# VHH binders against o26223: the designs that were tried, part 89

Target 1, 191 residues: o26223
Amino acid sequence: MKLLWTSQHIKVTVHIDGKVSKMDVLEAIKTRRSIRKYQDREVPEELIDKILDAAMCGPSAVDERPWHFIVVRNREMLEKIPEVHPYGAMVKDAPVAIIVCCDSSLEKIPGFWVQDCSIASQNILLAAHSLGLGAVWTGVYPLEDRVEGIRRLFSIPEHVIPFSVIPLGYPAENPGTRDLFDPDRIHLEKW
Short names: E, the ipSAE of ESMFold2; O, the ipSAE of OpenDDE; V2, 0.75 times the mean of E and O plus 0.25 times the DockQ between their complexes.

## First folded at step 6 (VHH)

Design f55 (framework vhh_lunsekimig_d3)
Fold by ESMFold2-Fast, scan of step 6:
Structure f55 (fold): chain B 191 residues (1-191), chain A 120 residues (1-120)
Amino acid sequence: as target 1 above (191 residues)
Amino acid sequence: EVQLVESGGGVVQPGGSLRLSCAASGFTFSRYYLYWYRQAAGIERELIASISSGGSTNYVDSVKGRFTISRDNSENTMYLQMNSLRAEDTGLYYCARKSWDEIVHYEGYWGQGTLVTVSS
């Protein structure tokens, strides 16, 4: 069978080679896919630490670095996320989730915290992929019902804004790769 | 609104051919993977063929070499050419679209299905 590896036919585990991922940066960017099916297998704390280290290494407007992270492993809490996030059903099946938050008291330039937290979220996805894990960014901000639902569920203070919920685990699916290059979106010299 | 509409089903004898069409609207057709699923009596829907945005195709073993999936991005239409049809190919055929990397809404979009009956 030379079928592309899809979650509908084949459950494929992404391989990592000992302590060191062999995936280069461009390969990681181009082959990362949202993963919503996970093995019933714990993610070591060492991998979470590496992912969060990568998340905090992103560029930040005026170096405000407003991000905070909640690491959720508690099954009861993970099972409640779909109640406040209508497209977060997969979170209940993940061994762990990271909630990316903005501490608004750290904001130095209006509105750029959204970009900062987007950068942190993408770094989590790329780092997870490079380490043989699958993850998905489920959107929270700016959807008011999701923001308030997540805030209440995790006792997040009013000055802190939940931005994204990222479940992750060892992948139980492989959606294959996509060619998303669109030259019609590239304008030379002028629009 | 995203819409998918299947057509081309019908009754055909074993060894015959049919071409199914899936007309799409409400999204940038050329950028998505597209899928054909089959629902036989008493069996869950199964993915039988897929086509990437770049034109790469995949098939389940049972239809490989007999079925051909294709797309016409200018017409926003996906096709399934079915040759050498067998009785076990009988079923309701659905086209589907999924976006794997959506961060706000993730759910598949399905057509209503088109019935293919292969009988003696």
Scores: ipSAE 0.233, ipTM 0.641, lowest interface PAE 2.8, mean pLDDT 86

Design f56 (framework vhh_7nfr_2)
Fold by ESMFold2-Fast, scan of step 6:
Structure f56 (fold): chain B 191 residues (1-191), chain A 121 residues (1-121)
Amino acid sequence: as target 1 above (191 residues)
Amino acid sequence: QVQLQESGGGLVQPGGSLRLSCAASGFTFSNYWMSWVRQAPGEGREWVSSINSGGSSTYYADSVKGRFTIARDNVKNTLYLLMDSLKSDDTAVYYCARAPFEDWVSAFDIWGQGTQVTVSS
């Protein structure tokens, strides 16, 4: 794995004015879409390093930061994911996927790792979008058959729980704009 | 009332073609990803194909890629599966299924009743 701590790799720094990202935060949140079709084009390691840096910046319960990441570029391994994730066919067409995992030995508060790994997964999606890439969160936990299948496929230890598989690449689709604001879901002072 | 209703199944010879239709009602069809899922005799359910809300992106299981085409008509609230070069192992009940928008689980919340496709002489 070639990550930010190696001397050969670039450091990623977040600036308050958003200079690391071409779009502002609200724009990124509102325009991010699940992308399941990718160009046949490699994603540079430098972009993956930026995405993973962003993933690790999320808030975590009692700062336990239990997340670990597996970066999968091997075509044969990507092609095996649909065998253990029946609706993950798009993963084999992606140039790269990130598997978000929880190391249970790092847990300080039982059960909050789900929220921690959800935050890391969303940060991967937003960071990818801000860098001109598309990605989609394919669910693993809490579906036990998928958890066990991914664990076996990637030789994940028993104390580590695979949480999500996120294929990513340069987008080959544009799902378009959506309007999701629903004022009926906002309650003032009381339900 | 939310409903999906399949039609177009039947008996066909190997190498033949069929067109399945799925009529949707009771929800805004154009807002949802739609899928075809099949179940062969004595087997579990197998995902076949999916199409996004606007129809611009389509996905296929390797077993049907190049032979099947998924399409939709958002004006008629209808999903289609065009099946070419049918093989005996395509014999199954074919279900139309609705997936929630942005469904990260890839679970389906609404299913049709199914339509039987039998490929035999």
Scores: ipSAE 0.005, ipTM 0.260, lowest interface PAE 11.1, mean pLDDT 84

Design f57 (framework vhh_7nfr_2)
Fold by ESMFold2-Fast, scan of step 6:
Structure f57 (fold): chain B 191 residues (1-191), chain A 121 residues (1-121)
Amino acid sequence: as target 1 above (191 residues)
Amino acid sequence: QVQLQESGGGLVQPGGSLRLSCAASGFTFSNYWMSWVRQAPGEGREWVSSINSGGSSTYYADSVKGRFTIARDNVKNTLYLLMDSLKSDDTAVYYCARAPFEDWVDYFDIWGQGTQVTVSS
């Protein structure tokens, strides 16, 4: 019974790894879209582990790496997020969400933690996409009502700042790609 | 300059229907996600529905899913909310709002003045 479960788990992991190897970095960046509709399917723990590994590989100011992550799978807790984040109603339909936080005690240079946590959030979105999942970054910082609401809901200490809430799951929608290249925003040599 | 103007609210019986409109001016409407947000008496604002810039993707709060339909007309620069099977709990001022960030529909930079919807017998 345990042996059968382990065998099935290994087979699923191999299949998912095969999909990852088929998407190059530029393709992942250009085709990633915000996904807010999810299948009623569990996301395996090993995929969350791969996503969090990728999140921690981003650059940070003076290598401070101030990131901490809360993984939320509890349905009751996910359903409470819209109470403190009114425009995050789509979050509760996801099988899992990751809350990206900054531990201010790890900060080496004031203010750069915002960029650090932004990089971690984007890496979560790209890693999820590369693994066949969909995700969306819902804003928390710098909106003080959302920061305090999320802190209270998840018992986050005062020295830790919740930065973003990222629901993720197997996508139940397929938005088309965007053509965002704007040459008017590129200046050669001078403004 | 930049303006959103709602219309179509009113008094309706439970089970009835209403169609709200929002006329946009002063910006390129087709470049923005648009949303409906409501505020019931004595309550905070509640997000109701959002639609992407091209109209191909729509999103709904659980409280209205299956009863409300959001739509847009980029030629007329108008956003719509079609409300069916109205309940007393839908009584609120309904606001049209512009969402500047397509990748997260959680911040609104321009709001209309609102239109009152009252559901009662």
Scores: ipSAE 0.014, ipTM 0.413, lowest interface PAE 7.2, mean pLDDT 84

Design f58 (framework vhh_7nfr_2)
Fold by ESMFold2-Fast, scan of step 6:
Structure f58 (fold): chain B 191 residues (1-191), chain A 121 residues (1-121)
Amino acid sequence: as target 1 above (191 residues)
Amino acid sequence: QVQLQESGGGLVQPGGSLRLSCAASGFTFSNYDMSWVRQAPGEGREWVSSINSGGSDTYYADSVKGRFTIARDNVKNTLYLLMDSLKSDDTAVYYCARAPFEDWVSAFDIWGQGTQVTVSS
């Protein structure tokens, strides 16, 4: 067990058998926010590996697991994303981005790859948050111009569909948490 | 009824300034990120600027950075765009747009009717 002091808002990181945890799952879900401003600080490959491991652990329709991931660190490539994604300019300064893709050759049942890639995208956001990073999901599919723009920019084969672009980094903003619980959306026993 | 109403557009000389306003009604304005999007004659829509729900964080297209300032007043439910050092290329219809609080599509669900800005001598 090792305790590390990490910031002026002193953050204690506990190392347990090679694992690092700062919050429980429910807290992570409730406090995760979209982050679009990042520190000028590199994200270690170890953290990206942990995030991608978490992405692949989601449930998948008929266990088809159609996802592929592109990790983009090249500054010139990151700066070209706004050319093919109209609102991507807000996140061009991220140190790294993950592109979630569907390999259609892995699809076992039509259409469920969208849910599979959505689950993977949300797991990336939650895993990043749990590791002290900020991230934001920027939509690609089903917007055809964005799909083809991202495909061309990253040399993605025709049988592979880019689904989302998720820039991430150490957060340089701190939005408050949300209170979104709405009991009117809960129906007991029947509609 | 959810509504966005822009105002403050008009004719201005190059190098001049304008302040655009967008009045929001029918929803909790302070829960949503807001944006300005413009459309020049014969062109597609171009994102200009965004501001987060609390007003602490702002984002700008490279074409307007350093010249435009986005601001909001959550008490008055009003979004602003302060436009300085205007150029002829800034001539466009300017739209106020609402983004969901955690918008992952980067598409806007509510648009105003737009306000015309013309930069001409």
Scores: ipSAE 0.262, ipTM 0.539, lowest interface PAE 2.4, mean pLDDT 86

Design f59 (framework vhh_7nfr_2; at its last look DockQ between E and O 0.04; V2 from the best seeds 0.00; counts 0 for: pae E 14.9 > 2, placed apart)
Fold by OpenDDE, look of step 7:
Structure f59 (fold): chain B 191 residues (1-191), chain A 121 residues (1-121)
Amino acid sequence: as target 1 above (191 residues)
Amino acid sequence: QVQLQESGGGLVQPGGSLRLSCAASGFTFSNYWMSWVRQAPGEGREWVSSIRSGGSSTYYADSVKGRFTIARDNVKNTLYLLMDSLKSDDTAVYYCARAPWEDIVSAFDIWGQGTQVTVSS
């Protein structure tokens, strides 16, 4: 079958224009990049709701669903986050950030909350990307200085652990995509 | 600026060999799939071959399997196409193209200007 390339400008849907395009799951996973530059454009609440819905659809240990989410739009608070998170400089430029937290009182099995919150965080990133937004995972846990900084800044109770800060916005950069496949990391049957 | 520049094309007799090169600049070459695409006179563009970013996997159109070899040097930011046992039907302009990931058919975002390959007795 001679695949005739019609000159259709294969728009590598670099969502440069913030257009919500339907994206399949594999495409979302493979084309997602950390985005640290954002347009001066607000993110609709509807999109945040969709992202949070996705965040809550991941599996958790024994279905404990220990996650909580703080949605931050206040400019002053966004600007303060970099003060307690040295590698979160881009947060001040984002129109919104989601702080993923664990309520330890909801844990059924100790320790699995890290996996649960990681899954939630990744789903946020994938959902954001599929919706034409850019995001980046800025790690909070397990660094104590960052955990305490975010805790104090947002008056988070002692039994709740801030896990990640994820700024989101319409992307103002296009870092391109990468092939990260490494066959040397695959072992068949044994190491 | 992102740029691809092909070279190595020319006139060759049937059964002959050529080596095409593509020099890449303006982006991290080692992060991207690369491909060769050709266009014969009066025909559409035809995918020829693709290679993964690290070179661990290569793909070929049925029409060139066993005759063509795609390779890359990520230190030199160069893509290669070794063409053996050339046929008259291989006559075309050959383009180097960047693919952002594994979509080797539809995800080309950057093209070179092309190099002419003519196979004739």
Scores: ipSAE 0.013, ipTM 0.283, lowest interface PAE 7.7, mean pLDDT 88
Fold by ESMFold2-Fast, scan of step 6:
Structure f59 (fold): chain B 191 residues (1-191), chain A 121 residues (1-121)
Amino acid sequence: as target 1 above (191 residues)
Amino acid sequence: QVQLQESGGGLVQPGGSLRLSCAASGFTFSNYWMSWVRQAPGEGREWVSSIRSGGSSTYYADSVKGRFTIARDNVKNTLYLLMDSLKSDDTAVYYCARAPWEDIVSAFDIWGQGTQVTVSS
């Protein structure tokens, strides 16, 4: 049926390769990297529940919150994603994937669902990282062939738009960190 | 057939220089961001550098900034990594990859076979 949502946590404790650490929000944002190689290890349902709880906590235009999520654990279904999403071929070995969708019937203001689903997608990536998992955002919308392919594969209704496919698992790679701060993109008072 | 093929690795002494090349075929090279990623023995993959499709913007990991230069030749469909002031901790297999590591669109994240760089006496 539905996943159980019963807890809120004021602190984040992550499990990294059997080790426990705490990270603040800025550290999580700055150290999160896309992960495309995963350990052959199941992700507990409890962690998926925490990730989806975090995904639904983002800001949303007129608080429409149009997001729906499909959790895919079935190996045969995961292995079919590359047939309709070329990038999925690199992440077919992930133990689980989350498909972020927009239910257009929940949309209150035209067009802002893209921002809403982007926020949900990023929250999934950050929450996964904070919990010791790795994840990657693979784009679906606005590429029409990917949208229709994912729709058909997962029996998604016409009023629902698949936005992203996010495979996740315990990381089997470490791409390091980046320094991307560019002060030339900051303008004081005016352009 | 889409391919990336690295060359130019080898054994070099600390403080030395190497120039890596990556020959691309089977796609419109000038349309894609290109990256170098390395993997040291016993470690995961570490992003090193990326270059925008037109060559106008370049990005570097802190560990290589000021020592490495990424470049591309869109006429020759070739990506380069010019490595100066090499250190023992630069020892790794260097991979050419299509698209930035954080790209959310990529049709394929295509990797070359890698080229070994060893910095030792």
Scores: ipSAE 0.347, ipTM 0.733, lowest interface PAE 1.4, mean pLDDT 84
Fold by ESMFold2, look of step 7:
Structure f59 (fold): chain B 191 residues (1-191), chain A 121 residues (1-121)
Amino acid sequence: as target 1 above (191 residues)
Amino acid sequence: QVQLQESGGGLVQPGGSLRLSCAASGFTFSNYWMSWVRQAPGEGREWVSSIRSGGSSTYYADSVKGRFTIARDNVKNTLYLLMDSLKSDDTAVYYCARAPWEDIVSAFDIWGQGTQVTVSS
């Protein structure tokens, strides 16, 4: 059943194009591409919630779940991110970005938070793709200048470590497919 | 087997209040996002409000924000819509709806029969 848009209100729980999409997990993994150009369309809160739910489904070291997420929609703040994160230039053109952070007070095994936040970040990319959105992971950690810049911009406390900035929106580009399988990278039984 | 049953509709004067209930059966209610959708005579359906499966997040159409409150009781398998400051424009049949919880991209798959809300002076 689809909701029909009957007024100027845009908050709906289904895709506007009317297509129900249920993507096979292997298809999502193989077809996800970094998207750096976005339509001038808002991303509904409901989709962000689904994406963050997926982010929090990832495994973590000793179930420490060290992740926190900052959802950024404010235009002025999005436009400031490239000033402290030079390789995040596309963020200013995104309707929304998610900053993945580690709260080090939740860390149970030192240093494994990087793997934990990497898992959460990848889940964000896959969930966004499955929902018809495009996203790209822009690296913050371990580059100290980027970490400090993002921390300063968003008033992130010293015990919280910004890991990645993930701009997302409805895609305005369609990159081709890739075949990256390399059997020379597979070793049986030992190296 | 899967059923949604609305109740609590009726006639109310402008400025009045009303509480709608939706009893769910035949599925694990606490696993699903739930929504209210309304349809005025001769018009299309208008999404009103949604609530996350655990109840931690609620969402409202601009037309009802600040006046309506969605809630759920996952022990009683019941969804609620508390409507305050009702206006004549709120006159509609109100439907309880379930989004499929196993979909990555959701659309409503189960609907109740609806309950009539009439706001008139």
Scores: ipSAE 0.000, ipTM 0.176, lowest interface PAE 14.9, mean pLDDT 85
ESMFold2 (binder alone), look of step 7: mean pLDDT 84; pTM 0.854

Design f6 (framework vhh_lunsekimig_d3; at its last look DockQ between E and O 0.18; V2 from the best seeds 0.00; counts 0 for: pae O 5.2 > 2, unsure alone 62.1 < 65, grease 37.4 > 24.2, SAP 1.052 > .668, placed apart)
Fold by ESMFold2, look of step 7:
Structure f6 (fold): chain B 191 residues (1-191), chain A 119 residues (1-119)
Amino acid sequence: as target 1 above (191 residues)
Amino acid sequence: EVQLVESGGGVVQPGGSLRLSCAASGSIFSYYDLYWYRQAAGIERELIASITYGGITNYVDSVKGRFTISRDNSENTMYLQMNSLRAEDTGLYYCATKPWEDIVYYDYWGQGTLVTVSS
């Protein structure tokens, strides 16, 4: 690692494993797919930190930033998620999952936390993809049975609302890209 | 709500062939990834074949080369052509789709069609 310092400027160049990973933003958005099969390989903590940093860069209603994140690596806990989220079976096969939550005590405008947590969740998916990981958003909110099940499983306080569970890992599948652009969804000046 | 209906099951001799169909209702059939699952008595459903919106197919090893999945978006129908059937292919066959490919809330399933391969 080299640290460069000049009289009035500090430049820091960090080399991680001798590589710098980069993906164009539009490429990331267009090529990201939900990944439900993962390699038997751990995800470094450094990558999770970068993903959560990206999650917190999203805009929020009046800058309320109501989000909290639970990082789950414990296998017993990952294996229990399908018991309260029956369509989230792939979570038990992931090396790690991130639970996106809303802390309602941080809410400044009632009801906008859903948009806020959706933005954070999408940023997690894009950041994971840009780092060579695969992820999928499994829905919790607004399904009350799942919200309560996840809250109970992870001892989430009553004022905190679990929104999504996002398992991630190095992908073991490549479903390819999709062409989803539909010009009939675009309306100029009026409906 | 998406509804799936399987048909084409029946009794066939070993080495025989069947074609299963899965008719789907819903405004977005052409954007869904589609799946065939099989369930033998007393075991969990297992994925056997899939086809993406873009036509990318995937098969488990036990059916690869014998089964062919296809889709006809104009008829809102998916097919499974099953050739060289064996006793282990006996089971209840389900078609399924995932929720919108990117966010998992629910999976949609048909009621199943029975395939019996009897010697």
Scores: ipSAE 0.181, ipTM 0.647, lowest interface PAE 3.6, mean pLDDT 85
Fold by ESMFold2-Fast, scan of step 6:
Structure f6 (fold): chain B 191 residues (1-191), chain A 119 residues (1-119)
Amino acid sequence: as target 1 above (191 residues)
Amino acid sequence: EVQLVESGGGVVQPGGSLRLSCAASGSIFSYYDLYWYRQAAGIERELIASITYGGITNYVDSVKGRFTISRDNSENTMYLQMNSLRAEDTGLYYCATKPWEDIVYYDYWGQGTLVTVSS
């Protein structure tokens, strides 16, 4: 008989009527989905702080950690994002968005800031999911029109590069999970 | 990066058949659900048929039993076989894919192909 592990999800019932679930890292990675529909409900500042803390914990090239974050809650500003980002329509309906930026003055090795900001963006998505929120990464860099539009809209200095716009909120949709494992992409010992 | 190109539209008599094709470029085809939409004159675009990456099909009631959707993942091509065509099937037919986890574009649409059912 083989050892079968069928559950990685930790659930706890709170004393006051309800349930709180805590997922392990592998479950979080495998069940995280892009969420583009949000409940009309505020996201507490404490959860945004936890998400940003997680964003800054990623590995970074030469430990340059070039990321800066803009937290946008102002409805008027969120409603203007679709004007400069053609696939950011859902942002206007989100309670909050995080703009991931690179401060180029902090860069210690040319070009690796893209990896650094990608790591920060993915950590935001995973942390949001682990906290019961939904989020989606809408790409900005390297699309020059989007970079320039976001820069102008949020008064971002020329030495700072907007990398991604991540709206988030309590999810109003559930796309389910995917089976994406492809053994043809795995090569043993050599190509 | 991904482009969808429809072909196979044309003029056909009621009761006739047409086969539409949708060819995709890029590497996303095998992992995404694929859709056929129809836009008739003066009305909004509606979903006609879908097929998952695993081959599960779904149809709107008005075409069920007459239309068949299929895909060839090795050739990055999706098809819509249309039989027993009616005047109300006239419209622009669009193929689409909506790669849910795409960070650059959410949806990819073809240019549309015109199907006219007339006597």
Scores: ipSAE 0.524, ipTM 0.776, lowest interface PAE 1.3, mean pLDDT 87
Fold by OpenDDE, look of step 7:
Structure f6 (fold): chain B 191 residues (1-191), chain A 119 residues (1-119)
Amino acid sequence: as target 1 above (191 residues)
Amino acid sequence: EVQLVESGGGVVQPGGSLRLSCAASGSIFSYYDLYWYRQAAGIERELIASITYGGITNYVDSVKGRFTISRDNSENTMYLQMNSLRAEDTGLYYCATKPWEDIVYYDYWGQGTLVTVSS
């Protein structure tokens, strides 16, 4: 019996109508895609607040919670980000971006801030997706040129490390879903 | 998934011209840097030209002044105009892009188009 894996076209019904469909966590994880095209539509502050709340709910090493967030809506600043981030072209087209940063003074154990900020960044992406927004994680750290570029652009103090830039908006594309499951990456009991 | 398809290769005499095309799938073409590579027989693949999402072009010295890279975002197509072709330009020409997926980028390659410059 050849199980015809019918590629269920998960119709990501982009409910154009502002009704935040409740998405379960597994669905959010599996259906999330990087979105780089956005509608000419503002993102309500309420949604950003929810996203940031989610960003702060992740675990961190010894509960150090070293993250800070810069919310950028200024068009001039959004347009400047691509100048220091060569693969951040989509940021200029987004109505808002969140810059995730680490305050090193809050770090309790050295090095774990990367994991902490990664978790925060991922939660931003998942929350955005669950709220009907599109987002993409554009890496800043550990690329020195990008770190310094973002630092200078936003006058970020030396003890604070910009980690990621995440543009957000209502999606203007549907890249579909990916099957990323790879059984070859699973090892039982030993390598 | 991004797909790249090269075309326009062929046999041409020295001094001749060819125009290569690279058709890209997807709607995010305008956000990607694009590259032309070539690989001669027995030689490592080399980058020969690039165009940024902003339209900034760069060329290796060996093709500078002879080759022109361009892009049409409306058609999701990149071009390589090759003039004054030389025997040493013979090779398989590849189109590439480096899109960001989440925090990093990875390379997409086409299958290549063969350019043969021979008298």
Scores: ipSAE 0.018, ipTM 0.412, lowest interface PAE 5.2, mean pLDDT 87
ESMFold2 (binder alone), look of step 7: mean pLDDT 77; pTM 0.768

Design f60 (framework vhh_gefurulimab)
Fold by ESMFold2-Fast, scan of step 6:
Structure f60 (fold): chain B 191 residues (1-191), chain A 121 residues (1-121)
Amino acid sequence: as target 1 above (191 residues)
Amino acid sequence: EVQLVESGGGLVKPGGSLRLSCAASGRPFSTYAAAWFRQAPGKEREFVSAISSGGYTTYADSVKGRFTISRDNAKNSLYLQMNSLRAEDTAVYYCAADSPFEEWVYPYDYWGQGTLVTVSS
């Protein structure tokens, strides 16, 4: 991995099998995979900043942009996440996790914050992938036990709803790509 | 579409070993990410180990160094070699498969019926 410095943002050039690779948007979307195994390497703060910048650029219902983010690097805190999220065991191995939250005080239209936070979560996954990192979305909302567990663990106030936990790091696995195109799901002119 | 059947459970002494097997039928197993989960009485289902479609493995901290997950795509089978067993490993063990490991709520689409492992103390 090579980092090139520009103003406030880092341009990352990915090295794969000794060659430089650049990923266009369609390639990024089609090759992004859930990554649950990470190298023992720190993720630079500058890359987290780029990922969160991308997260906040998503479309939002009535432009309410209700998202807030908690960046977790503390090892003891990361190790406690699986205690309140039973399908989040991989978070223990990640160098960092992002918790996507909704601040309900910013809500302008009831209920659409779920779509807003889903968009932010997907942007985090795509941005991480484009920067040579791997990540996985682990669901929190609307599972009551997970919502309250994460809230307690990170001292999240009652008007803020934890939506997803996204561990990320440099990938230590390569699951390959998927061919999911199904023309039977495309209807022309009418159902 | 996919059916999973676990076997190999039983009664074992502390410090002993067991090998669990999971046979997949239906869709070709070679494209699956697969995992083992366990559930003890009165407890939530707990992740044990996973293997990606590319063969990369991950383990819960409680079993790391003691358990080994493996697959044989030609036999459409998933295995869990359990060594140095403890009373706390007593549970019903479930085989789970998805292709690939992409679900974000419950990351597995297909589940087996379970096999009971009892470690007597």
Scores: ipSAE 0.048, ipTM 0.418, lowest interface PAE 4.0, mean pLDDT 82

